# VH-VL binders against q9zuu9r114to356, part 9

Target 1, 243 residues: q9zuu9r114to356
Amino acid sequence: IAWKDLTVTMKGKRKYSDKVVKSSNGYAFPGTMTVIMGPAKSGKSTLLRALAGRLPPSAKMYGEVFVNGSKSHMPYGSYGFVERETQLIGSLTVREFLYYSALLQLPGFLFQKRSVVEDAIQAMSLSDYANKLIGGHCYMKGLRSGERRRVSIARELVMRPHILFIDEPLYHLDSVSALLMMVTLKKLASMGCTLVFTIYQSSTEVFGLFDRICLLSNGNTLFFGETLACLQHFSNAGFPCPI

## First folded at step 4 (VH-VL)

Design s45 (framework fv_tiragolumab)
Fold by ESMFold2-Fast, scan of step 4:
Structure s45 (fold): chain C 243 residues (1-243), chain A 127 residues (1-127), chain B 113 residues (1-113)
Amino acid sequence: as target 1 above (243 residues)
Amino acid sequence: EVQLQQSGPGLVKPSQTLSLTCAISGDSVSSDYAAWNWIRQSPSRGLEWLGKTYYRSKWYNDYAVSVKGRITINPDTSKNQFSLQLNSVTPEDTAVFYCARDLFYDFWSGYYSFDYWGQGTLVTVSS
Amino acid sequence: DIVMTQSPDSLAVSLGERATINCKSSQSVLYSSNNKNYLAWYQQKPGQPPNLLIYWASTRESGVPDRFSGSGSGTDFTLTISSLQAEDVAVYYCQQYYSSPFTFGPGTKVEIK
């Protein structure tokens, strides 16, 4: 995927539209992790949704997005999108939840639904949790937040998307769960997935796992490029990289 | 390099059970990126996929409906092998049997093609 | 089950000339989400198991000579041997891996004219 001069406007409180993302340029390669980083209200979630073709009807998008070398939105089912907060069914086990997701999303018996579920469990490091109840706010039992987040991502993997968009994969995770999540995502990328996700802030250890970053502030791109180039860019300007 | 070596009897009487084994070298029968298949070839039916076994958190089997109810494919992790058991054979089961590896390209693409095959075992079902 | 058919049953081609084999599936083997055709081609010589030539309809397996190429999408596929060599005398099979049970074509015999 690649984008050029991508601008997104939202209907403002006034008669005029507000520019939320301003002339963004970037790309993401198969097998790599591209991270959109920035503070709250920097436009990172809006940019992610624009790339995934999931903007609300009130939004207007200008510029170009290229998928498979062509100007177009991604075909239905060719990508996965994981919200920052997702609803899970707490009365089901992890395996049951993913199997029902496969029944609802995957056409017919294409790809042997059972093996697809097992592949998703393995890909998200959920093998030890496969037979545990998911639980939830109301149930007060089951999986911890880190495991629940991986289940949410595994649900999207059932359709075998080539591009996976994740809004804040580390949201509300403790440091150990966050590290496991990042290692798991790095493994997913190595399996051929194009990963594009948003992060508010990261530790130095987590930052080192990214292939490319797009650093946003108030809709403006401060930097886009390889992680090592980001460190050099800010060093040359007389500051350390802010992340 | 991956190599598959087959062993088993070449002659089986009608109504008996056919048993073949495929020994694996250069890969593990429990590899999470591979599946282990049995395929037969006869002049009347051509190439016919019979089933497979694979490890994904636990062992799974998939079988073709044409042999459903009389086929069992089992892994043996200690010997790095997998076997075929076909019950109640008839002369119509006479074929060259092959074991083969079915390899995942990546998680998103799923299965692709039989990239390594055993040498083949001619099994004749005759009285 | 997805039924695979091949044409012709047999083909005689002179050394150095082009050989073309056709394969048809009873339903599409194109997965819309990734734009991949779940179709493979195999070569089988007498006394040997089938040998993988092409997967994803057009991707050549490692070690396979450049003269072999695959094309097509959906239900209609072609295997082309651009300049037939003596060692290419074999039976060629197409196979779909879109849906279980995996199914093979009946084969096309390629021989020297």
Scores: ipSAE 0.000, ipTM 0.496, lowest interface PAE 10.7, mean pLDDT 81

Design s46 (framework fv_tiragolumab)
Fold by ESMFold2-Fast, scan of step 4:
Structure s46 (fold): chain C 243 residues (1-243), chain A 127 residues (1-127), chain B 113 residues (1-113)
Amino acid sequence: as target 1 above (243 residues)
Amino acid sequence: EVQLQQSGPGLVKPSQTLSLTCAISGDSVSSNSAAWNWIRQSPSRGLEWLGYTYYRSKWYNDYAVSVKGRITINPDTSKNQFSLQLNSVTPEDTAVFYCARDLYYDFWEGYYSFDYWGQGTLVTVSS
Amino acid sequence: DIVMTQSPDSLAVSLGERATINCKSSQSVLYSSNNKNYLAWYQQKPGQPPNLLIYWASTRESGVPDRFSGSGSGTDFTLTISSLQAEDVAVYYCQQYYSTPYTFGPGTKVEIK
């Protein structure tokens, strides 16, 4: 995926639209992790949604997005999008939830849904939790935030997307769960998935796992490139690294 | 490399249970990348898939509707083999039975087709 | 169930000539997410199990001569033998592995003219 001069405006209460993302340029390669990083209101979630074709009707997008050299969006199921917060069914086990999700989402009569579900469980490091209740509501014990977040990502994986967009995969995770999540995503990328996700900020350990970074502030791109180049850029310019 | 060796009786009387075994060498019956199938071949029905068993965190079995309720396919991890049990057989079940491996290639490429087959066992159902 | 059909039921081809076998599925076996056709071709000689020739509609199995090629997408598929050899006399089957139950075509018998 690649984008050029991508600008997104949101309709305000005023007559004029506010620019939320301003002339963004970037790309993400197959098999890599590209991270959109920035503080609250930097435009990172809006940029992610623009790339995934999930902007609200009130938004206008200018510029170009290319997938495999084409301006066309990918077919249904060829990319996935994971919301920052996902509703799960607490009365189901992880395996049951993913299986029912596969039944609802996969087109046609693909009866190998069970194998796809097991692959998603393994890819998201959920094997130890596969037969446990998801829980979280109505007096149910269940999975902790880290496991629940991995289940939400696994749900999108049953469609076997080539590009996966994730809005803040570390949202509401403790430091240990966040590190496990990032290691899991790095392994998923190595299996051929193109990962693009947003992060508010990261630890030094987590930052080292990223292949590329798009650094945003107030809709403006401060940097786009490889993580080592990002550290070099800010060191040479005298600006502090946001990490 | 990978070899599938079939064993079991070739003659079964009507209403009895047909039992066949497929011994695996060069791979594990509990391999996370394989599924283990039974297929039969007859002049009237041609090649007909009967079902499979596979291990992905737990054992799964799926069967063709035509034999559902009469068929069981079970792994035996200690002997590295899997078996077919078909109950209440009729002359229409007369066929050459094959075991076969179905290989999962990878997450994005999906399932590979039947790359290794057993030698086949002719089962005749007659009194 | 996905129903597989093949044409012709049998064909006779002279040595060194091209043989073409057609296969149709009642439903598409193209999976949009990976852009793969879940279709395989097998060769079966008397007294032997079927032998895998082609998977993903057009990918040759290792060890299979390059005179064998597969083509097609969705519901319509073709197996081509560019220059028939004596050892190619066999019955050829197409098979879908898009969904269970896995289903096979009725077969096409290839004979020397």
Scores: ipSAE 0.013, ipTM 0.553, lowest interface PAE 7.7, mean pLDDT 81

Design s48 (framework fv_tiragolumab)
Fold by ESMFold2-Fast, scan of step 4:
Structure s48 (fold): chain C 243 residues (1-243), chain A 127 residues (1-127), chain B 113 residues (1-113)
Amino acid sequence: as target 1 above (243 residues)
Amino acid sequence: EVQLQQSGPGLVKPSQTLSLTCAISGDSVSSNSAAWNWIRQSPSRGLEWLGKTYYRSKWYNDYAVSVKGRITINPDTSKNQFSLQLNSVTPEDTAVFYCARDSFYDFWSGFYSFDYWGQGTLVTVSS
Amino acid sequence: DIVMTQSPDSLAVSLGERATINCKSSQSVLYSSNNKNYLAWYQQKPGQPPNLLIYWASTRESGVPDRFSGSGSGTDFTLTISSLQAEDVAVYYCQQYYSSPFTFGPGTKVEIK
């Protein structure tokens, strides 16, 4: 995937258009992790949604998005999108939830549905939780935030998308859960997935796992390029990398 | 190198159960990167896939609808082998039976093609 | 179920000449998300099990001579032997692995003319 001069405008409080993303340029390759970083209201979620074709009808997008050499072409089922906060069904086990997702989303018997569910469980490091209730219902404790986040990503993996967009995969995760999430996503990328996700801030250890960085501030791109090039760019300018 | 070695009787009477075993060397029957299949070949039906078994956190089976009601494919992890049981056989079940492995390519592509086959066992259903 | 057909039923070709075998599926075996055709070709010699030649419609299995090539997409596929050798006398089968149950073509017998 690649984008050029991508600008997104949205309806403001006084019913006029506000530019939320301003002339963004970038690309992401199969097998790599590309991260969109920036503070709250930097436009990172809007950019992610624009790339995934998930902007509301009231939003206007200018510029171009290319997928496999085709302009603005994103066939149904070829990508997955994981929201920042996802609603899960607490009365189902992890395996049951993913199996019903597969029944509703996959056509026919293209790949055995039960096999795809087990593959998704393994890919997201959920084997120990597969038979546990998701929970989160009235006094019922179930999966913790880290496990729930991995279940939401696993749900999208049952479609076997080659591009996966994730809005804030580390949202509300503790340090241990965040590290497991990043290691899991790095392994998923190594299997051939193109990963594009947003992140507010990362540790130096986590930052080192990213292949490419897009740094946003108030809709403007401060940097786009490889992780090492980002560090060199800000060092040469006499400033530390803003992470 | 992976090798599949078949064993079982070459003659079965009508209405009885056909039983064959496939011993695996060079790979594990519980490998997450493989599935274990039975395929038969006859002049009237050609090559016909019967079903498979594979391990993904637990054991799974997938059977062809034509035999689903009378077929069982079971792994044996202690002996590193898998078996075929086909109930209520008729002369039309006379065929050369092969065990075969299909391999996992990657998460995005899934399984592909039968890359290793057993030597084949001719089973004649006759009284 | 996906039905596989092959043509011709049998083919007699002189040594060193090109042999072409066609395979058709009753529905597409192309998975659009990864752009892969879930189709394989096998060679079977008398008294032996089938041997994998080609997978993903056009990818040659390790150890298979480069005179064997596969082509096609969707529902129409071709196996080509560019210069037939004596050891190539066999029956050739196409197979789809797009959906269960996996199905094979009826086979094409290749003989020396």
Scores: ipSAE 0.049, ipTM 0.616, lowest interface PAE 6.9, mean pLDDT 83

Design s49 (framework fv_tiragolumab)
Fold by ESMFold2-Fast, scan of step 4:
Structure s49 (fold): chain C 243 residues (1-243), chain A 128 residues (1-128), chain B 113 residues (1-113)
Amino acid sequence: as target 1 above (243 residues)
Amino acid sequence: EVQLQQSGPGLVKPSQTLSLTCAISGDSVSSNSAAWNWIRQSPSRGLEWLGKTYYRSKWYNDYAVSVKGRITINPDTSKNQFSLQLNSVTPEDTAVFYCARETYYDFWSGYYTYFDYWGQGTLVTVSS
Amino acid sequence: DIVMTQSPDSLAVSLGERATINCKSSQSVLYSSNNKNYLAWYQQKPGQPPNLLIYWASTRESGVPDRFSGSGSGTDFTLTISSLQAEDVAVYYCQQYYSSPFTFGPGTKVEIK
């Protein structure tokens, strides 16, 4: 995936349109982790949604997005998108939830549904939780936030998307759960999945796991490139790279 | 590079079990990017897919409805081979049986694919 | 099950002439999300197993001569041999892998005229 001169405007007050993302350029390579990082309201979620073709009707997008060298809106089934918060069914086990998700989403007979569910469980490090109830109700012991987040991502993996967009995979996770999530995503990328996700901030150890960074502030791209190059870019300008 | 070599009896009596083995060289039977299939060919039915076995995080089987309930396809990781057992055979099961590899370049693409390598074939005659 | 049909049942073509084989599926084998046709062509010579020629309707397998080409989409597919050689005398089968069970056409026999 690649994008060029990507600008996104949203209706402001009355008829005034605000530029939320300003002339963004970037790319994500197969099998790598590309992170869009920035503070709240930097435009990172808007950029992610623009790339995934999930902008609200009130938004206008300018510029180009290329997939496999062709201009394209994202066709059904080729991409996965994971919202910051996902509804899960607490009365089902992890395996049951993913299997029913696969039944609803997969086109009939094209796919090895049992294999897909088990692969998603393994890819998200959920094997030990596969037969546990998801829970989350007052009377029901359930999965912890880190495991629930991995189940949300596993749900999208049953469609075998080559590109997976995740809106803040570390949202509401403690530092230990966050590190496990990042290690899990890095393994997923090594299996051939292209990952593009947003992060507000990261620890030094988590930062080192990223392949590429798009650093945003007030809709402007402060940097785009490899993680090491980001450190050198800010060092050469007399400032350390923001972690 | 990849070769599939079949072995098994050419004659089976009605009501008995037909057993064939396909030995794999140049690939692993537990490869995550392959599935191992059995196909038969007869003048009356033409080419007929029977089923497959494949490994992802565990072993799976998929069988054609026409033989479901009579067929078992099992891998043997130690010998790098897989086998076919077809129970309660009748003269209508007389056919040339082939094993075949179904493979996809990209592991992440879990869709069905085509047969790129085939075994030499085994003629099985069901006759009393 | 998806039913595959082929036409003609047999054809005789002179050396160096074009041979055209048609294949029809009872339902579309085009998957819209990846825009691929789940269709393959195989060549079978007497006493040998089928040999893969073409997959994804038009992609030629490594080692297959460029005189072989596949075309078509959805339900109607064609295998073309642009200049028939003596070694091309065989039965040709189309196969769908869009859905299980996988199904094959009845075959088209190509002979030298």
Scores: ipSAE 0.063, ipTM 0.598, lowest interface PAE 5.8, mean pLDDT 82

Design s5 (framework fv_tiragolumab)
Fold by ESMFold2-Fast, scan of step 4:
Structure s5 (fold): chain C 243 residues (1-243), chain A 127 residues (1-127), chain B 113 residues (1-113)
Amino acid sequence: as target 1 above (243 residues)
Amino acid sequence: EVQLQQSGPGLVKPSQTLSLTCAISGDSVSSNSAAWNWIRQSPSRGLEWLGKTYYRSKWYNDYAVSVKGRITINPDTSKNQFSLQLNSVTPEDTAVFYCARDLFYDFWTGYYSFDYWGQGTLVTVSS
Amino acid sequence: DIVMTQSPDSLAVSLGERATINCKSSQSVLYSSNNKNYLAWYQQKPGQPPNLLIYWASTRESGVPDRFSGSGSGTDFTLTISSLQAEDVAVYYCQQYYSSPFTFGPGTKVEIK
């Protein structure tokens, strides 16, 4: 995937439209992790949704997005997209929930759906939780936020997407859970998945796992490039690294 | 190199249970990159896939509809083997039975083809 | 269930001549997302188990001679032996692994003329 001069506008209360993302340029390579990072209201979620074709009808997009060398003027295909907050069914076990998802999403007579579910469980490091209730209700034993986040990602994996967009995979995770999540995603990328996701902030350990970084502030790109180049860029400019 | 070695009786009476075992060397029966299958061959029906067992986070079984309800395929991790039990056999079940591996290629491609086969066991269902 | 058919039922070919076997599936075995046909070919000699020759419709298994080739897509597939050798006398089966239950063709017997 690649984009050029990508601008997104949304209707404001007082004006016809506000530019939320301003002339963004970037790319993500197969099998790598590309992170869009920035503070609240930097435009990172809007850029992610623009790339995934999930902007609201009130938004307008300018510029070009290319997938597999083709300029897309059409509705985007069914890439995997994981919302920041995902609804899960607390009365089901992890395996049951993923199997139900597979029944709804996979075409009939293609692969064994149980095998796909087990592959998703293994890919997201959910083996120890596969038979546990998802939970999340009063008096219902369930998963912690880190495991729930992995389940939401695993749900999208049952479709075997080649590009997976994740809106804040570290949302509501403590530092240890966040590191384990990133190690899991790094392993997933090494298996051939192209990952593009948003991050508000990261530790030094987590930052080192990223392949490429797009830094946004108020819709503007402060930097786009490889992780080591980002560290070099901010070191040379005398600014703190955003880790 | 992977090798599959079959064992079991060659004669079973009608209405009894047919039992066969396939011993695995060169791979683990609990390998998450493989599944372990039983296939039979008869002049009237040709080659028929019967079912498989495989391990991912727990054990799973998939069975052909034609034998579902009278077939069981079970792994034995301690002996690195898997077995076939087919209940209530009739003369129509007379066939050469093969065990075979299909291999998980990768997460995006899934499984492919039967790359290793056992030597085959002729089972005759006769009084 | 996907039904597999093969033609001809039997084929007699002189040594060094071309042998062609056809296989048809009742449903497409092409997965559009990865552009792969989930179709395999096996060779079976008397008293032996089937031996994998070709997978993904056209990819030769390691150790299989170059005279064997597979072609086709979707529902129609062909196995070709460009120059038949004595050791090629066998029954050949096509098999789909697109969906469960996995199904095989009825086989094509290849004999020397």
Scores: ipSAE 0.005, ipTM 0.504, lowest interface PAE 10.2, mean pLDDT 81

Design s50 (framework fv_tiragolumab)
Fold by ESMFold2-Fast, scan of step 4:
Structure s50 (fold): chain C 243 residues (1-243), chain A 127 residues (1-127), chain B 113 residues (1-113)
Amino acid sequence: as target 1 above (243 residues)
Amino acid sequence: EVQLQQSGPGLVKPSQTLSLTCAISGDSVSSNSAAWNWIRQSPSRGLEWLGKTYYRSKWYNDYAVSVKGRITINPDTSKNQFSLQLNSVTPEDTAVFYCARGTYYDFWSGYFTFDYWGQGTLVTVSS
Amino acid sequence: DIVMTQSPDSLAVSLGERATINCKSSQSVLYSSNNKNYLAWYQQKPGQPPNLLIYWASTRESGVPDRFSGSGSGTDFTLTISSLQAEDVAVYYCQQYYSSPFTFGPGTKVEIK
């Protein structure tokens, strides 16, 4: 995937024709982790949705997106997208939830592939939790935030998307859970999944796991490139990388 | 380099069980990036996929409908090999049997290529 | 089961000439979500196991000469050898991996004219 001069405008009741993303240029290589990073209201979620073809009807997009060298808009449903907040069914076990999701989402011919659910469980490091209730009901103990987030991502993996967009995979995770999540995603990318996701801020250890970074502030791209080049860019400019 | 080496009897009597083994070198039978397959070839049926075994968090098997109920494919992690057991053989089961690795190209592609094959074993079913 | 057919049964081609082999599946092996055809081609020489040539209908396996190319989509596929060499004398098989059980075509024998 690659994009060129991508601009997204939004109309609101208080302000019309706001440019939320301003002339973004970038790319994500197959099997790598590309991260869109920035503070709240930097446009990172909007850029992610623009790349995934999931902008709301009130948004207008300008510029070009290229998939496999062809000019393309990514239509809804052709790629996996994981929302920042995902509703899970607390009365089901992890395996049951993923199996149910596969029943509803997979085409009939793929429904009979027994390993799809187990592959998703393995890919997200959920093997020890596979038979546990998801929980989340009052008085019902269940999975912690880190495991729930892994289940949300695993649900999209049963569709075997080649590109997976994740909005804030570290949302509501402590620093240890966040690092473990990133290690899991790094392994997933090495298995052939192209990952593009947003994060608010990163520790140095987590930052080191990214292949590429798109750093946004108020809709503007401050940097796009390889992770090490980002550190060099800001160091050469006489100030630290804003992580 | 990955190599698959087959062994087992080449002559089996009707109604008996055919047993073949495929020894793996250069890869692990429990590798989560591979599936281990048996394929047979005869003039009358051509190339026929029989089934596979593979490891994720536990072992799984998939079998072709044509042999389901007569076939078992089992891994042996201690010897780094996998085997084929085919029960109640008939002369129609006479074929060259191959073991083959289905490589896990990536998570999204699954196990789709047969990139390494054993040397083949001619199995004749006759009295 | 998906049934695979190939044509012709055998093909005699002069050295340096183009050889074309056709493969047809009884149902589409194109997965719309990733726009990929789950179709592979194998080469088998006498006394040897099949050798993978092409996967995803048109992607050449590592080490396979450029003269081999695959094309087609959905239900109709073609393997082309642009300039037949003596070492290319073999039986060629198409295979679908769209759904279990995996199924192979009956093969096309390529011989020198």
Scores: ipSAE 0.011, ipTM 0.476, lowest interface PAE 9.4, mean pLDDT 80

Design s6 (framework fv_tiragolumab)
Fold by ESMFold2-Fast, scan of step 4:
Structure s6 (fold): chain C 243 residues (1-243), chain A 127 residues (1-127), chain B 113 residues (1-113)
Amino acid sequence: as target 1 above (243 residues)
Amino acid sequence: EVQLQQSGPGLVKPSQTLSLTCAISGDSVSSNSAAWNWIRQSPSRGLEWLGYTYYRSKWYNDYAVSVKGRITINPDTSKNQFSLQLNSVTPEDTAVFYCARDLFYDFWSGYYSFDYWGQGTLVTVSS
Amino acid sequence: DIVMTQSPDSLAVSLGERATINCKSSQSVLYSSNNKNYLAWYQQKPGQPPNLLIYWASTRESGVPDRFSGSGSGTDFTLTISSLQAEDVAVYYCQQYYSSPFTFGPGTKVEIK
């Protein structure tokens, strides 16, 4: 996926539209992890939604998004998108939830539904939790935030998307759970999935796992390129990378 | 290279169980990049897929509705083979039976079609 | 079940001439998420099992001569043999692997004359 001069405007409180993302340029390669990082209101979620074709009707987008060398129309279901918060069904086990998701969402792969579900469970490191109730209802505890987040991502993997957009995969995770999540996503990317996701900020350990970074502030791109090059860029300018 | 070698009886009496085996060389029956299939061919029905077995964290199988309830496809990892058992056979089950491999292409595309086939076994159901 | 049909039932083509076989599925076998058609073509000669020629509707299997090509999308597919050779006398089958059960076309017999 690649984008050029991508600008997104949202209707402001006044008559004029506010520019939320300003002339963004970038790309994400198959099998890599590209992260859009920045503080609250930097435009990172809006950029992610623009790339995934999921902007609200009130938004206007300028510039171009290319997938496989062609302008993308991104029909719903062709690519995966994981919201920051996902509603799960607590009375089902992880395997049951993913299987029912496959029954509803995966036309044409009927013969592979069980295989696809098992692949998603393995890809998201959920094997030890596969027969466990998701929980969170009727005062039943069930899965913790880290496992619930991996289940929400696994649900999208059932569709075998070749590009997966994730809005804040580390949201509300402690440092240990966040590192496990990132290692899991790194393995998923190595299997050929193109990952593009947003992060507010990260530890140095987590930051080192990214292949590419798009650093945003107030809609402006401060840096786009390889993770190591980002550290070098700010170091050469006499400032530390703002991680 | 991959080779599939079939063995089993050529004549089975009505109401009995048909049992065929397919020995695999050049690949593992427990390979998580392959599914192992049985297909039959008759003048009346043409080519008809019967079912498969495959391995992930455990063994799975799926069968065509037309034979579901009287068919079982089982792997044998120690002998690197898989078998077909078809119960309560009738003369309508007379066909050439083939085993075949279906190979995993990549994560996002899944599997693609039958790239290696056994030599075929003509099974006649008659008294 | 997805029903596969082929036309013609049989085809006689002179050596060196183009042979065209059509296949139609009762439902689309195009998976929109990866933009691939789950359609394969097989060649079967007397006394032999079917041999895979083409998968993903247009991708030629390793070792298959360049004269074989596949085209089409969705529900309508074509196998073309650009210059028929004597060794191409066989029955040709299309097959969908989009949905269980996998289903095959009834076959098209290609012969020389």
Scores: ipSAE 0.013, ipTM 0.541, lowest interface PAE 8.4, mean pLDDT 81

